# Ledger of designs, part 25: VHH binders against Pentatricopeptide repeat-containing protein At3g56030, mitochondrial

Target 1, 310 residues: Pentatricopeptide repeat-containing protein At3g56030, mitochondrial, of Arabidopsis thaliana (Mouse-ear cress) (q9ly43)
Amino acid sequence: STVNPNPTASPGRRTCVEFDNLIFKAGSSGDFEAVRRLLNSRVVNACFNTTATFKFLTNTDSYSSSLEDLRRILPQTDAGYTRKHSYETLIARLCKLGRIDDALVLINDMAIGEFGLSTCVFHPILNTLTKKNRIEEAWRVVELMRSHAIPVDVTSYNYFLTSHCYDGDVAEASRVLRKMEEEEEGVMSPDTRTYDALVLGACKSGRVEAAMAILRRMEEEGLSVLYATHAHVIGEMVESGYYALSVEFVMAYAGKDKRLDEENLGSLASKLIKRKRFKEAKMVLKEMSVRGLRMGDALREFHEKNVLQS
Short names: E, the ipSAE of ESMFold2; O, the ipSAE of OpenDDE; V2, 0.75 times the mean of E and O plus 0.25 times the DockQ between their complexes.

## First folded at step 12 (VHH; framework vhh_7ocj_1)

Design t1 (from x4 with S108N; at its last look DockQ between E and O 0.66; V2 from the best seeds 0.00; counts 0 for: pae E 6.7 > 2)
Fold by ESMFold2, look of step 12:
Structure t1 (fold): chain B 310 residues (1-310), chain A 122 residues (1-122)
Amino acid sequence: as target 1 above (310 residues)
Amino acid sequence: QVQLVESGGGLVQAGGSLRLSCAASGFTFSDYAMGWYRQAPGKQRELVAAITSGGSTRYGDFVKGRFTISRGNAKNTVYLQMNSLSVEDTAVYYCAASPEEWLKYIGNFDYWGQGTQVTVSS
């Protein structure tokens, strides 16, 4: 049918937000034929599906009738990119709703229809399963990937590594790393994201020594550690109540980069003061002073009143 | 539950020999790298010897060919044969273990025994 343009709008094309809103309205009202048409039309208008595209789907119970309607219309979308991306977006939505079995049904639909399965559609499934500690199910998904000749990538393995390190399961983490080395006759190597996952997992489990060892290993290999990774580690340690260990962590890395030291020690001191951990904060500020590191005004004032007077 | 139990330590005269053993349990022994470290009073812990799951060995510089590390995978045991001992070898000797691929990223052994005292008299 003929689409009337908004009479108050400029002659420009529809936006991705406009398409998502139209799909939301159509899906919410049960007009899945309109959903199909809008999925086709948005690609012609240079608009990609987003995390909002299937937000009208809210049922967390498996095998809902809304899913069956979507399963009916998705094969009828335009072949190629449109259909492939529609499946990918819906699979990610189902994972967000915790409906893993339904996501796997869509995987099978894509396989049977030959709609272009790839590694990326499995990522949200693996991420969800590993975060919920459903590790055996996650490995069965890996076997499903292999049964379709879909390569298991570093990102996929990193989900397992993060989960195992969070649980402190060093043996299983090592086994995953060995599997990564064995992929494609050793072509797949752990990357910076692998190290970041291990550091994050160790921190969330409170294993400061392991996190520090991994960061030292990254430095020895010449890998750049993200500034945000250091900040996240500091924040997680303080949030988890590891105040003395947070000081040890920051001190273990102090002395390599003055700008990084100023940010790390300053951020830690501020977080400790906010939580009224004044003894630990004084130790950090004293060290900043000894090393000649710049302090913000609030930290300098606290230091003058509470460290220099003691 | 990883367990490392050292044995074979004791008092020995200078020039003598000792064989240390470390019985391991709670993990798949053949997947682990094993090592021996020592710590003398007032000193930092230092590497004596390490052996990979594949049998490759490495020794601390002070060993100078006097010590030999080996592993018996069937017995889940790592050994340290120490010959030509001197008073400078007096220390607590620790067995260490880590999954091999884990060591590539952390650089230090993750599991440690309680240690066994080696005392070399003049």
Scores: ipSAE 0.042, ipTM 0.523, lowest interface PAE 6.7, mean pLDDT 83
Fold by OpenDDE, look of step 12:
Structure t1 (fold): chain B 310 residues (1-310), chain A 122 residues (1-122)
Amino acid sequence: as target 1 above (310 residues)
Amino acid sequence: QVQLVESGGGLVQAGGSLRLSCAASGFTFSDYAMGWYRQAPGKQRELVAAITSGGSTRYGDFVKGRFTISRGNAKNTVYLQMNSLSVEDTAVYYCAASPEEWLKYIGNFDYWGQGTQVTVSS
């Protein structure tokens, strides 16, 4: 849930950005007591941590020392949301830095301290490991979750699914799906991201028809389709030389969402032009014009030169 | 490379029996659902029988207990025992394979054999 920053910040309250900058200065100077105070203060001022909150922590010579200091002061932050949120934010930062082992150390700190360990705390770790194709390690993290009686959710499984599907390994993807089903009956249901991964898997394995079947199923089930999901299909169709089919595809889904149409038709037109499929590109651009869809500068130029002057 | 090779097709008299075999290679057989389809001239391909990795089976409506699908994991082979054959059963029979959970989402098999002709004479 993207917490919309409440625009009504009273003129006298520090912004999230201001807090991040203050924390950066404090952390960079080694004033971790100030960091602690600022972490407490920002929550009181209805400012959440951001991905920039711990940006002072980098892969430098002072990294280990700074991490140790953070581990010292985080337990001293205000109990409840402030403390938990700070750990989550730091874990996410560590994962971004590729410091998975250090993130796991913080998990242990949270467990020992009983600082509100939950499923979402593990998401950055699982996401990072699976993106790096460290699948066995990711499964060990899942076991760690279970050992702490933390439920494994659909998002966690989706990371594995997406990784295998990205590789075009449908068999491994199927195994992940089986594991999802083996979870407590009725507790886990595939979501839009699950289906996105499957569409990706179909595309990466050269199964465009399968991708289309999955999309149909999503529609039948009333699931929202991600922009990325359409992009997977369009990309694979063009890559595989299904030019006419790609035009048919974007036309079939057009008319429901103007922004989606601009994205899909614009992307397809660009890809077709790159492949010197000018006939099909012109068709798409004409359709964009008829529908009043916004074109990028390059597409507008092409349209003017090749469609309007013809 | 995934390969499905059908055998056992041929000419049979009405009321007779045939046993089709499909030898599978190129994938972990035990993780896949297997199926038999048929296509008669001018007709659409239709499901004859399917079997999950766990051994659960389903059959087309026209089968009416006449056919039995089975699998031998040790030999990576799926079988279709066809009894009480009729002229209407004349078709090309295709072996099919798919990861089991994948099949649930796609609704169709991923891999197909070349097919074997079954002809039932009156």
Scores: ipSAE 0.558, ipTM 0.810, lowest interface PAE 0.8, mean pLDDT 92
ESMFold2 (binder alone), look of step 12: mean pLDDT 84; pTM 0.862

Design t2 (from x4 with D31E; at its last look DockQ between E and O 0.82; V2 from the best seeds 0.00; counts 0 for: pae E 2.2 > 2)
Fold by ESMFold2, look of step 12:
Structure t2 (fold): chain B 310 residues (1-310), chain A 122 residues (1-122)
Amino acid sequence: as target 1 above (310 residues)
Amino acid sequence: QVQLVESGGGLVQAGGSLRLSCAASGFTFSEYAMGWYRQAPGKQRELVAAITSGGSTRYGDFVKGRFTISRGNAKNTVYLQMNSLSVEDTAVYYCAASPEEWLKYIGSFDYWGQGTQVTVSS
């Protein structure tokens, strides 16, 4: 983890894409000794593993010969960053394929080999399980983390919180928040993703005013506000028929970040037009024009025909 | 399903007392913060009192020491003892509940009872 990446590697040297392509060819043809060598040599070339590195694994089977070959060669990769990152990358790939049990086998391999098991290798497992609503299994993975003396971090709790908030399960969301408060002698602080989940939960509960108060609190604390977080609020307002309030919301936040304004006002205008709320849509488009905000082609056409000429 | 059922309201002479009760069900009572709100005709709903699971209390400024919130965790019930009532206390009183840690971040109660009428005659 002390090796610095070189994203601007010199022309004429192998790039990260070239290494991924070579690994793809070697793995697809069954040449796992070449895979091992390439995993080692890419670090020397300042090229680190990517989400494409193990793309030659395409099957969703719970077991395959290719995995057993990878399990054989990964312990034989260079110790330190190279081996640890290879495990992390493979675990993430298996989670992408839905092969959670196989990812857990690799966790055990890392533990037995003492290859530097840490919280981050568990993140894709927890994320996948919580997104699939396999909450009890996700908590069993947390128990596994604790059995290895691996701390549960704010990112790990955010996966649970987001899942419960998406379902509108206020009681379970509160239990996750309590567990977060109890960690590390009560010093685990909410981050941007925690507040995003809380805004989602407030919106799913029909509590738009609470969602707006949370956004204000994020700004007061100097936290970055995700475009997705604003999208939760705007989407819920429109779906619930609060059209006038949705316009008030985007206007209240306009003027702070031009890119955010373009996204918020543009998406709201589009949603209002889809719902045939032309009065409100015209108000939003007029404001976008006055503020010099960029519009997509469809919005510009609507604006020209309906706002500038009326 | 979360249910909050208020009782103990009614007609009371000015200077009198009432004790409101709110029976709670459908959730783990010891994990929830509880509160009482009131709404007079034509007025906004306002906080009367709130109590945490650990017993810490908060009161609206208009209470001025006349009301006391308490909770009986064994009975899943929250109470509001109302003393020295005046005509201005006439309102519908609502029981409220939210999971305590959730409430800390959301800032307002999620669940509400149907309310119980308190009428103070002069």
Scores: ipSAE 0.580, ipTM 0.850, lowest interface PAE 1.5, mean pLDDT 87
Fold by OpenDDE, look of step 12:
Structure t2 (fold): chain B 310 residues (1-310), chain A 122 residues (1-122)
Amino acid sequence: as target 1 above (310 residues)
Amino acid sequence: QVQLVESGGGLVQAGGSLRLSCAASGFTFSEYAMGWYRQAPGKQRELVAAITSGGSTRYGDFVKGRFTISRGNAKNTVYLQMNSLSVEDTAVYYCAASPEEWLKYIGSFDYWGQGTQVTVSS
């Protein structure tokens, strides 16, 4: 549920952006008491932390000192949501900076303080490690979760699955799926991201038909398909020289979502042009025109020059 | 490198029997589902039989109890015993392999043999 953050800000309430800026100034100047106060105040004002909240923390010489100060003041924030949310936000920031060990230190702080450790707190860590292909370390984090009696959810497993599928490692992907199934019977079911990963894996292994079969299965199961999932298939089809099939594919899925159609057909047209497949590209562009789909500038130019003047 | 090598194909009279074998190498056999497919001229490839690592089996609708798939883990070999063969069973038969979990979700095999010709004469 993308909480539309824009509630009609009553004229007197500070925005999330304003709070982030204030926290940035305070953190940058070393006023961590002000940071603490602002973290408390923003929640009271119905402003959530953002990815920019701790942007003052960077990989600089003052990094260690600032982190230490944050570790000092976070336990002093308001108990409950404010404190937990602040830890989560900081952990996410540390992960973005590649400071996984420091993020783990905060996990330990939360554990000791009983500040509300949950599965979602570990997601940024697992995501970062798996994206960096630090798979063994990621599994150690899973063990850490278990040691704290924190359940491992489908999202956690999806990070591993996506990593292996990205590499085209079907065997390892299968092992992850097995582990998912071995979790408490009936509790863990594949979701849209699980299937996205599988489609990616199929594409990376050169199995376009399998990828399409998975999409069909998703539809049959009533699962929403991500834009990225279509992109995987389109990309692999073009890379593998299945030009006619790619056109057929985007046409088959067209008509349900205008934005998706613009993305799929536009992307395909661009890829076909790059591959000097002009016949197929023109077909796609004509279809875009007929459907009234928005074209990027480059595609519009190509369309005008090669389709409308012919 | 994954290798699947089929054997046992040939010419047989209607009502006769054949036993196909597929020797597998290059992967952990015990973790893979194995299968047999066939493709007749001008027709699509179709599932004949599949067997999981645990020994569960599935057969094509046309099999009707005539064929039996089995596996020998000690020899990394999968077998297809075909009885009561008819002219309609003439096809190239392919051995296939896939991780079991992958097969479950994707519904297709990852590795294929070169195939062995089975011809049933009236």
Scores: ipSAE 0.312, ipTM 0.671, lowest interface PAE 1.6, mean pLDDT 91
ESMFold2 (binder alone), look of step 12: mean pLDDT 85; pTM 0.863
ESMFold2, look of step 13: ipSAE 0.502; ipTM 0.827
ESMFold2 (binder alone), look of step 13: mean pLDDT 84; pTM 0.855
OpenDDE, look of step 13: ipSAE 0.138; ipTM 0.581

Design t3 (from x4 with T28D; at its last look DockQ between E and O 0.68; V2 from the best seeds 0.00; counts 0 for: pae E 8.8 > 2)
Fold by OpenDDE, look of step 14:
Structure t3 (fold): chain B 310 residues (1-310), chain A 122 residues (1-122)
Amino acid sequence: as target 1 above (310 residues)
Amino acid sequence: QVQLVESGGGLVQAGGSLRLSCAASGFDFSDYAMGWYRQAPGKQRELVAAITSGGSTRYGDFVKGRFTISRGNAKNTVYLQMNSLSVEDTAVYYCAASPEEWLKYIGSFDYWGQGTQVTVSS
């Protein structure tokens, strides 16, 4: 009785990528029952949905039929996290495709089915609308949230702030800030992204001093500064011809994070070189060298030719 | 383009009164906080008075109830009534404007007028 000891190799835990590929194949072939099963199985196997999970859904002739099938099978997924997560993932996909109306249809499906509507479910919609400068529509979505007793969080408001600030419309940004303040006490607090948006607004409106003031306030409040926030300031300073000030700025903030320093000083040097501000560029590169900061190839070459040989 | 144009400055005797006006244009006046600053020769610019869009007011410590800031929405104008003027009040007075909530984060006004000279003689 040759007991074939072949230990049934525990079917190796499928990776998230493997699940995504399987779902892609199933979805592309129109096997939505398989999609349903896979969505259930991946969660059981501790594999969460990714941005690639519903990649098979595209703006093609099969879009409408596929969406209908998805709407049919998603309610049949396992209750709780699996179902909710699947809706969230699909809504995000629809937003990426620019199908905001269809995303809203799914919101309605979730509401009717009581599938766990939350603030985060609306974030992709708000983000997409505000990025497209569809501000009034975005506000209607906010009203929809409220109608479902869903709180509007700081992230939601930050989308509006960012949009207006990107346009340099500080007045509109101010109005958004007012609305934030009108929210229930303790529920709404500006975060790092809020301040990032404001810095952006200051820069885009040509108010570099204001940007600096906001940064100082962030520091005073103990808020972490995003790389993007410094990038806004550096970019606007150079664009506005504040070359000396830009050098002072990066120097003042240098020394806390090496990677950030590499990015800030490197970016500034590149921008200065592009504008033929070689004196200032050399100063920045010298500082990078002194601090032992990594230079990109182009900057390194420039440094070798113009700084080390001089 | 945002414009702030001050008027009403001039020469006045100590104990006298002046009313400054600032005509604002180029923005939604109702959403902006307005302010008056002054700068005397050799001194730093200092806040005289500020008023929010809602009508709340703030005054510099030296004002001591002598000055009153007010706003006229229909005319997009902010006023500074100055009473009981003293020689120490001699300065260039500047009108300033900023989106109200924005001001809270920046701590300074964004837009400034050219200023109007106020001279108080003994």
Scores: ipSAE 0.671, ipTM 0.860, lowest interface PAE 0.6, mean pLDDT 93
Fold by ESMFold2, look of step 12:
Structure t3 (fold): chain B 310 residues (1-310), chain A 122 residues (1-122)
Amino acid sequence: as target 1 above (310 residues)
Amino acid sequence: QVQLVESGGGLVQAGGSLRLSCAASGFDFSDYAMGWYRQAPGKQRELVAAITSGGSTRYGDFVKGRFTISRGNAKNTVYLQMNSLSVEDTAVYYCAASPEEWLKYIGSFDYWGQGTQVTVSS
């Protein structure tokens, strides 16, 4: 309902890139007082932290002195949004570096300092742990969240669900779904990411019709059927060598939405061509032509040269 | 790893009864929904009965109260009591299993037994 701010980088004011560059230079040279000042002043200039803000921190070693300097100056940043976002950005950077224990130290710093600890600061930690198949550690982080009375949200559960579905572990995926259904007396609802994970799990088991049924359920629940959802499934099938199944998948789902069909068949054809699966690719392109679906320039060229001339 | 072994099939006269069993292993039985399906020659596989981990049951329309599904969680076994059998009940009967919450979203059973033949003669 509220109108979003319209932030602009007016002429003569620093941009977010300029602030990130200044912070990089200051941090690289050890001038952490300058880092503190820049973190404060960028918010005044409507320039928020980015994934580049702490890129000067490059060491994967937990004993790096640069982190200790950041831990010293971050509490001294302006209270509220500035300090909270600085912690969030640094935690995400540490997760990118694989320094999960250090990220958890910052969680504790935020808790002690009462700096606005919330669910979103835990997301990069959970994401990193589940992607690295450190599932037991990820559940211990969930226990830590609960010990601080921090709610576990759909996004948090989705990291676990996606990991288990990728592994084809339907029993563990089912246990995650049970936990989600029990959360807040069943108030928690699946979202787009939840259904993405379920579709992935169905595809990993070779259950094309189940994957299609889940996509239809997404439509019934008012969730958009996005190119990204279908692209993830198509990509996984092709990457895993399930070429014939990928064609069956796209054909079984086709006929519901012409725009989506154009994206799905086109994406599949491109991926099949990349893997030199020309017989399957020709089949897909012939179907696109028969159905009147638009092709991108590269696909059109391939189709004209290899299908219409044969 | 998941194993479902049906037993109790065979030849029975019309109007008779038969009790099918399915011994399950390789999973936590208490977390799984179980079911029985059948397939006659030239026909599609169809649901006979299903039972949740909590004991709630569902039956195919053709059952009409003649069959009863039950589960013995201590024995890791699901049963199908089939009464008032007719020649139309002749089929291969399959045991099926899936984790219950997963099944709610996926809509079909993941694991299947090899099946047991039931033949009803007049």
Scores: ipSAE 0.520, ipTM 0.819, lowest interface PAE 1.9, mean pLDDT 86
ESMFold2 (binder alone), look of step 12: mean pLDDT 85; pTM 0.863
OpenDDE, look of step 12: ipSAE 0.469; ipTM 0.767
ESMFold2, look of step 14: ipSAE 0.013; ipTM 0.480
ESMFold2 (binder alone), look of step 14: mean pLDDT 84; pTM 0.850

Design t4 (from x4 with S53D G54S; at its last look DockQ between E and O 0.29; V2 from the best seeds 0.00; counts 0 for: pae E 12.4 > 2)
Fold by ESMFold2, look of step 12:
Structure t4 (fold): chain B 310 residues (1-310), chain A 122 residues (1-122)
Amino acid sequence: as target 1 above (310 residues)
Amino acid sequence: QVQLVESGGGLVQAGGSLRLSCAASGFTFSDYAMGWYRQAPGKQRELVAAITDSGSTRYGDFVKGRFTISRGNAKNTVYLQMNSLSVEDTAVYYCAASPEEWLKYIGSFDYWGQGTQVTVSS
């Protein structure tokens, strides 16, 4: 296509999508010298690599000819940000293809070349392994990070926590929390993702009061409690069949923020109606009416027919 | 028939020391996380200290290094050594137990004792 996807761009200036498309064509045809030049040029033009940059690499098999050619040209890209970002982007692509061993080969290439190995290049490897329940391999990657004197950060531990908590495996989640406490540097501060994982684990274990206690602790730690965190708890409780507990949850937090109340009670009522939990839904809608909270059209129709009609 | 029995409470002068004990029965003690909580009249129950089955510990922020939790698995007993006591430490102290180790971070314990009174006088 000759169409410029950014019609307001200056004539002749390439867009980030155009760079990705050119790299795709060059890589697909085996012109890796062109790939090298385009990786340099795009960064000079403030067009960062994307998840599409190495999309021409499609093989899930370990160690293909295309990877060997990329391993040859990447050290020849411009030093600094360009080279580092090219390695990071390729490592993430290989993880998306499930080629973890190849991603680790690139880690070794970066270490030997002293190209600025850092914690963030390991994140996609850990994320992929933990999502695939390859937990022992993920811990071996943590040992590899330590062997390069690269600190294991809270994000790295959160991949383990999220995986275990998603499975409802609270014993394994506790083991991860102990390892976080034992880190050589000072105690890591839990972040929003850490508490989100713990809230998920509490919900999967049927412990709504524990989930509420974790939310209170987030506030005590000075972390902002997002509407998304409340929505996650409501959604999981309803999908797990904790209908009475879901009503208790929204009522326990109601009254502090009218917009949050409208979102929480409205979302819960809609989910309860979808699951044919009409008695619980009517209780929530009655409370919304008493508090003067706005309802969407569908909820208002249900409320008028089923609650006000008495 | 889980039973947690606290002892060692009493009256102590400010700056003094006290050692609490909690004898546990009705479960495999070495497999459980143990904790100490306190509650002053009209206040919420709060974590003082917790210890996992493997011996890892956690303390409430107000402890400031003054208290030490330990466990004697051979005696099925958890201890709380309390030093440098002040009037703010006056409360009923409760022993708690749970088989789910990660729950110590959220204060959700399954079993509780009846409590022992600690009173710190000026």
Scores: ipSAE 0.000, ipTM 0.202, lowest interface PAE 12.4, mean pLDDT 80
Fold by OpenDDE, look of step 12:
Parts: C-alpha cells; sequence; structure tokens
Structure t4 (fold): chain B 310 residues (1-310), chain A 122 residues (1-122)
C-alpha cells in the first residue's frame, strides 16, 4: 500500500518541495548546520525526504567535502526516524551517483552509531550493483548484511534474479532460487517481483511457453501480475515473430482491468504497426474500439485511416 | 550449445529389458535435473522418470517399479533401466534437462533430445 504521503498540508506547513529547495540552497552554500536543522524540521512537519533532498550532492569538485560534512551532521540529527531516514535517503542518492563505496561507508557509520541499520538500507546498494552486473560485489554486500545479523529478504534476492534473468541466464537464476529456498523455512516466499523476473528470464531466453506457464502459476497462486510482466511477454512475442500468439495473449487477459487492456492492446498494436503487421494491428485496434479503450494519437490516426475508411 | 543424445532404443520382446542412455553436453550437468519422457503414436508426451541434481527421483504412475533412472557422474550421462517391458511401453523416448529450481516453476523441461524408438513386440 503506497501510502500517498500527501497529507492535506495544513495552510501553514511547508511542503516537501519547499523543504527540498531549502536544503538544496543550504547544501549548495555549504551551510550544513542549516541542512541539519531543516532535516529535523522536515520530519516534525510530517514531510518525508525525497529523491531530491540531497540533490545538491553531485559528482563535482566539492563532492568529497560535502559528503564529509554530511557525515558529520547526520549523527547530530534527531534520533530515531529522522536520523535513520536521512541516512537512507543519502545512501540512495549516493547509489544514484554510482558512489557505492561511499554508500558503504555510511552503512559503517550507521553500524557504529547504532542508527537503525536494517535490510531496506541495503536495497539501493544491491539494486545498483546488480543493475551494473557487479554480481560478486553484490554478494559481498549480502555477506556484510549477514555479518551485521541483518536478514536477507526476498527483495534482495529479486535483484539478483532480475539481473540474471535480464541476461537470459536461467541457470544462474535457478541458483539464486535455490539460495532463497535454503533460507530459514517460512521466512522467505517468492513474491510478484520474483515471478516477474522469472517471466523476464523465460522471455529473454526465448522460452515464451515457459513465460506463459509462469503466468498461469501466478494466477493459480492468487498473485497479482504486474503490468511489466505482461509487457515482457508481449515484447518477446512480437520480437520473436509470434504475432498471432501475441493477439491471442492480450485477448485472453482482456476484460478484467481497463487500464491494463489499454496498455497491453495499445502497446501490441504499436509494435505490430512498426513491424508492418497491419492485419494483426487492425484486429487489435478494432478490439480496442469495441471495448471503448483509449488510443494514443498515433494509433487513433492509424485506426481512422486504415480501419474506418475501408 | 546444449545437446542431449539418446541411445539404447530398439526392438525387444514383451517381458524383456532395455537400458537407455542420454549423453549430455553444453551445460553444467550437476546443476540440472534430468528426465525421460515418452510419446506413443496419437498420445501425449508423458513423464517416465526424473532425477534431481541431488539424486531424488520421480516416476510416472505406469512405471510401477519397473524402470530406474540414474545419473552417471563421469560422462554426464543419465540412464533409464527398463525391465518387464510390455507392448504398451512402445513409444519414442526423449531425454530432457532443466535447471532444477527452474523446473519447479515452469513445470516442464527446457532441453530435449531427438528421441529414441522403443518397440516392444508381443
Amino acid sequence: as target 1 above (310 residues)
Amino acid sequence: QVQLVESGGGLVQAGGSLRLSCAASGFTFSDYAMGWYRQAPGKQRELVAAITDSGSTRYGDFVKGRFTISRGNAKNTVYLQMNSLSVEDTAVYYCAASPEEWLKYIGSFDYWGQGTQVTVSS
């Protein structure tokens, strides 16, 4: 449940954007005492940090000095949520900048200071490393988690799965799945993202039937299917020349979610048109029309020209 | 490239025995579950036997203790010892391979051999 943190800002409270701007100004000017105060005030005003909170930290000449100042002032923030959340936010920023070693330094700071080190603190690091195909380093981070008695959760493993599956390496994916199973019984269960990764792996390895089998299993287990999961299958079917099958696929899943239908059928129609598969594209567009699904401008134009004028 | 090559098929009299072999190459054999399937004319392909990387085995209901699947470590080979064969066992037998954990999610094998014909005469 993505708690939409937008509580109705009482007329007198600063918005998250305003806090981010103030922190940006303070950080950019080197006023880190102001940054500290603003971080504290932000939480008191029920405003969470955002991905923009530490935007002033960039890969520039002042980077090292700014990081050092942040490391100095973060321990001085209010204990509990404020401090922990600030570290998490900064770690995420560092990861976005590709500064993994610096993020690990902050992990160490948190450990030494006992500032609430948890599994979620490592997610940005693992995500970044695995996306960059730095798999061995990511496993070292997992070992680091264990060394701090921090449990490795399904999300952590999903990063590895997604990386291997993106490469179409189902053997490596299988090894990760085995490791998941070796975790304490009942502690770890595959989730929707796990299955998404596996569907991706099936598609990337040219196993469309396997992808469909996994989807069926998800349905049988009562798991929600991500839009991205459908997109993997549609994309691979079209890429592999399974045009008729792709039409059957989107039709089979149509009728349950209008937004999903708009996405799936619209995407498929666009892909088919690009491949000059006009017969199949027209079929999909007709179906969209019959169902009253919204079409993008390009698809509408195509539909008017090629379907309605014939 | 993954290759599975079956051998040992042929003609046998009812009550007789055959030993099928499957030579595997192109993957880490120890990480894969191996299986034997069969398909008779006009029938669907069905599981005969499967063996995990750890040596755990599963058999089709029709096997009833007559067949044994085993792994040979030295030559990346899987075997199917078939005893007490009947005319109903006549089929093309296929060797199959899949990463073990992958198999659990997909429910089917990824790689298949070309098959070997087994004919049981009355």
Scores: ipSAE 0.624, ipTM 0.834, lowest interface PAE 0.7, mean pLDDT 92
ESMFold2 (binder alone), look of step 12: mean pLDDT 83; pTM 0.849

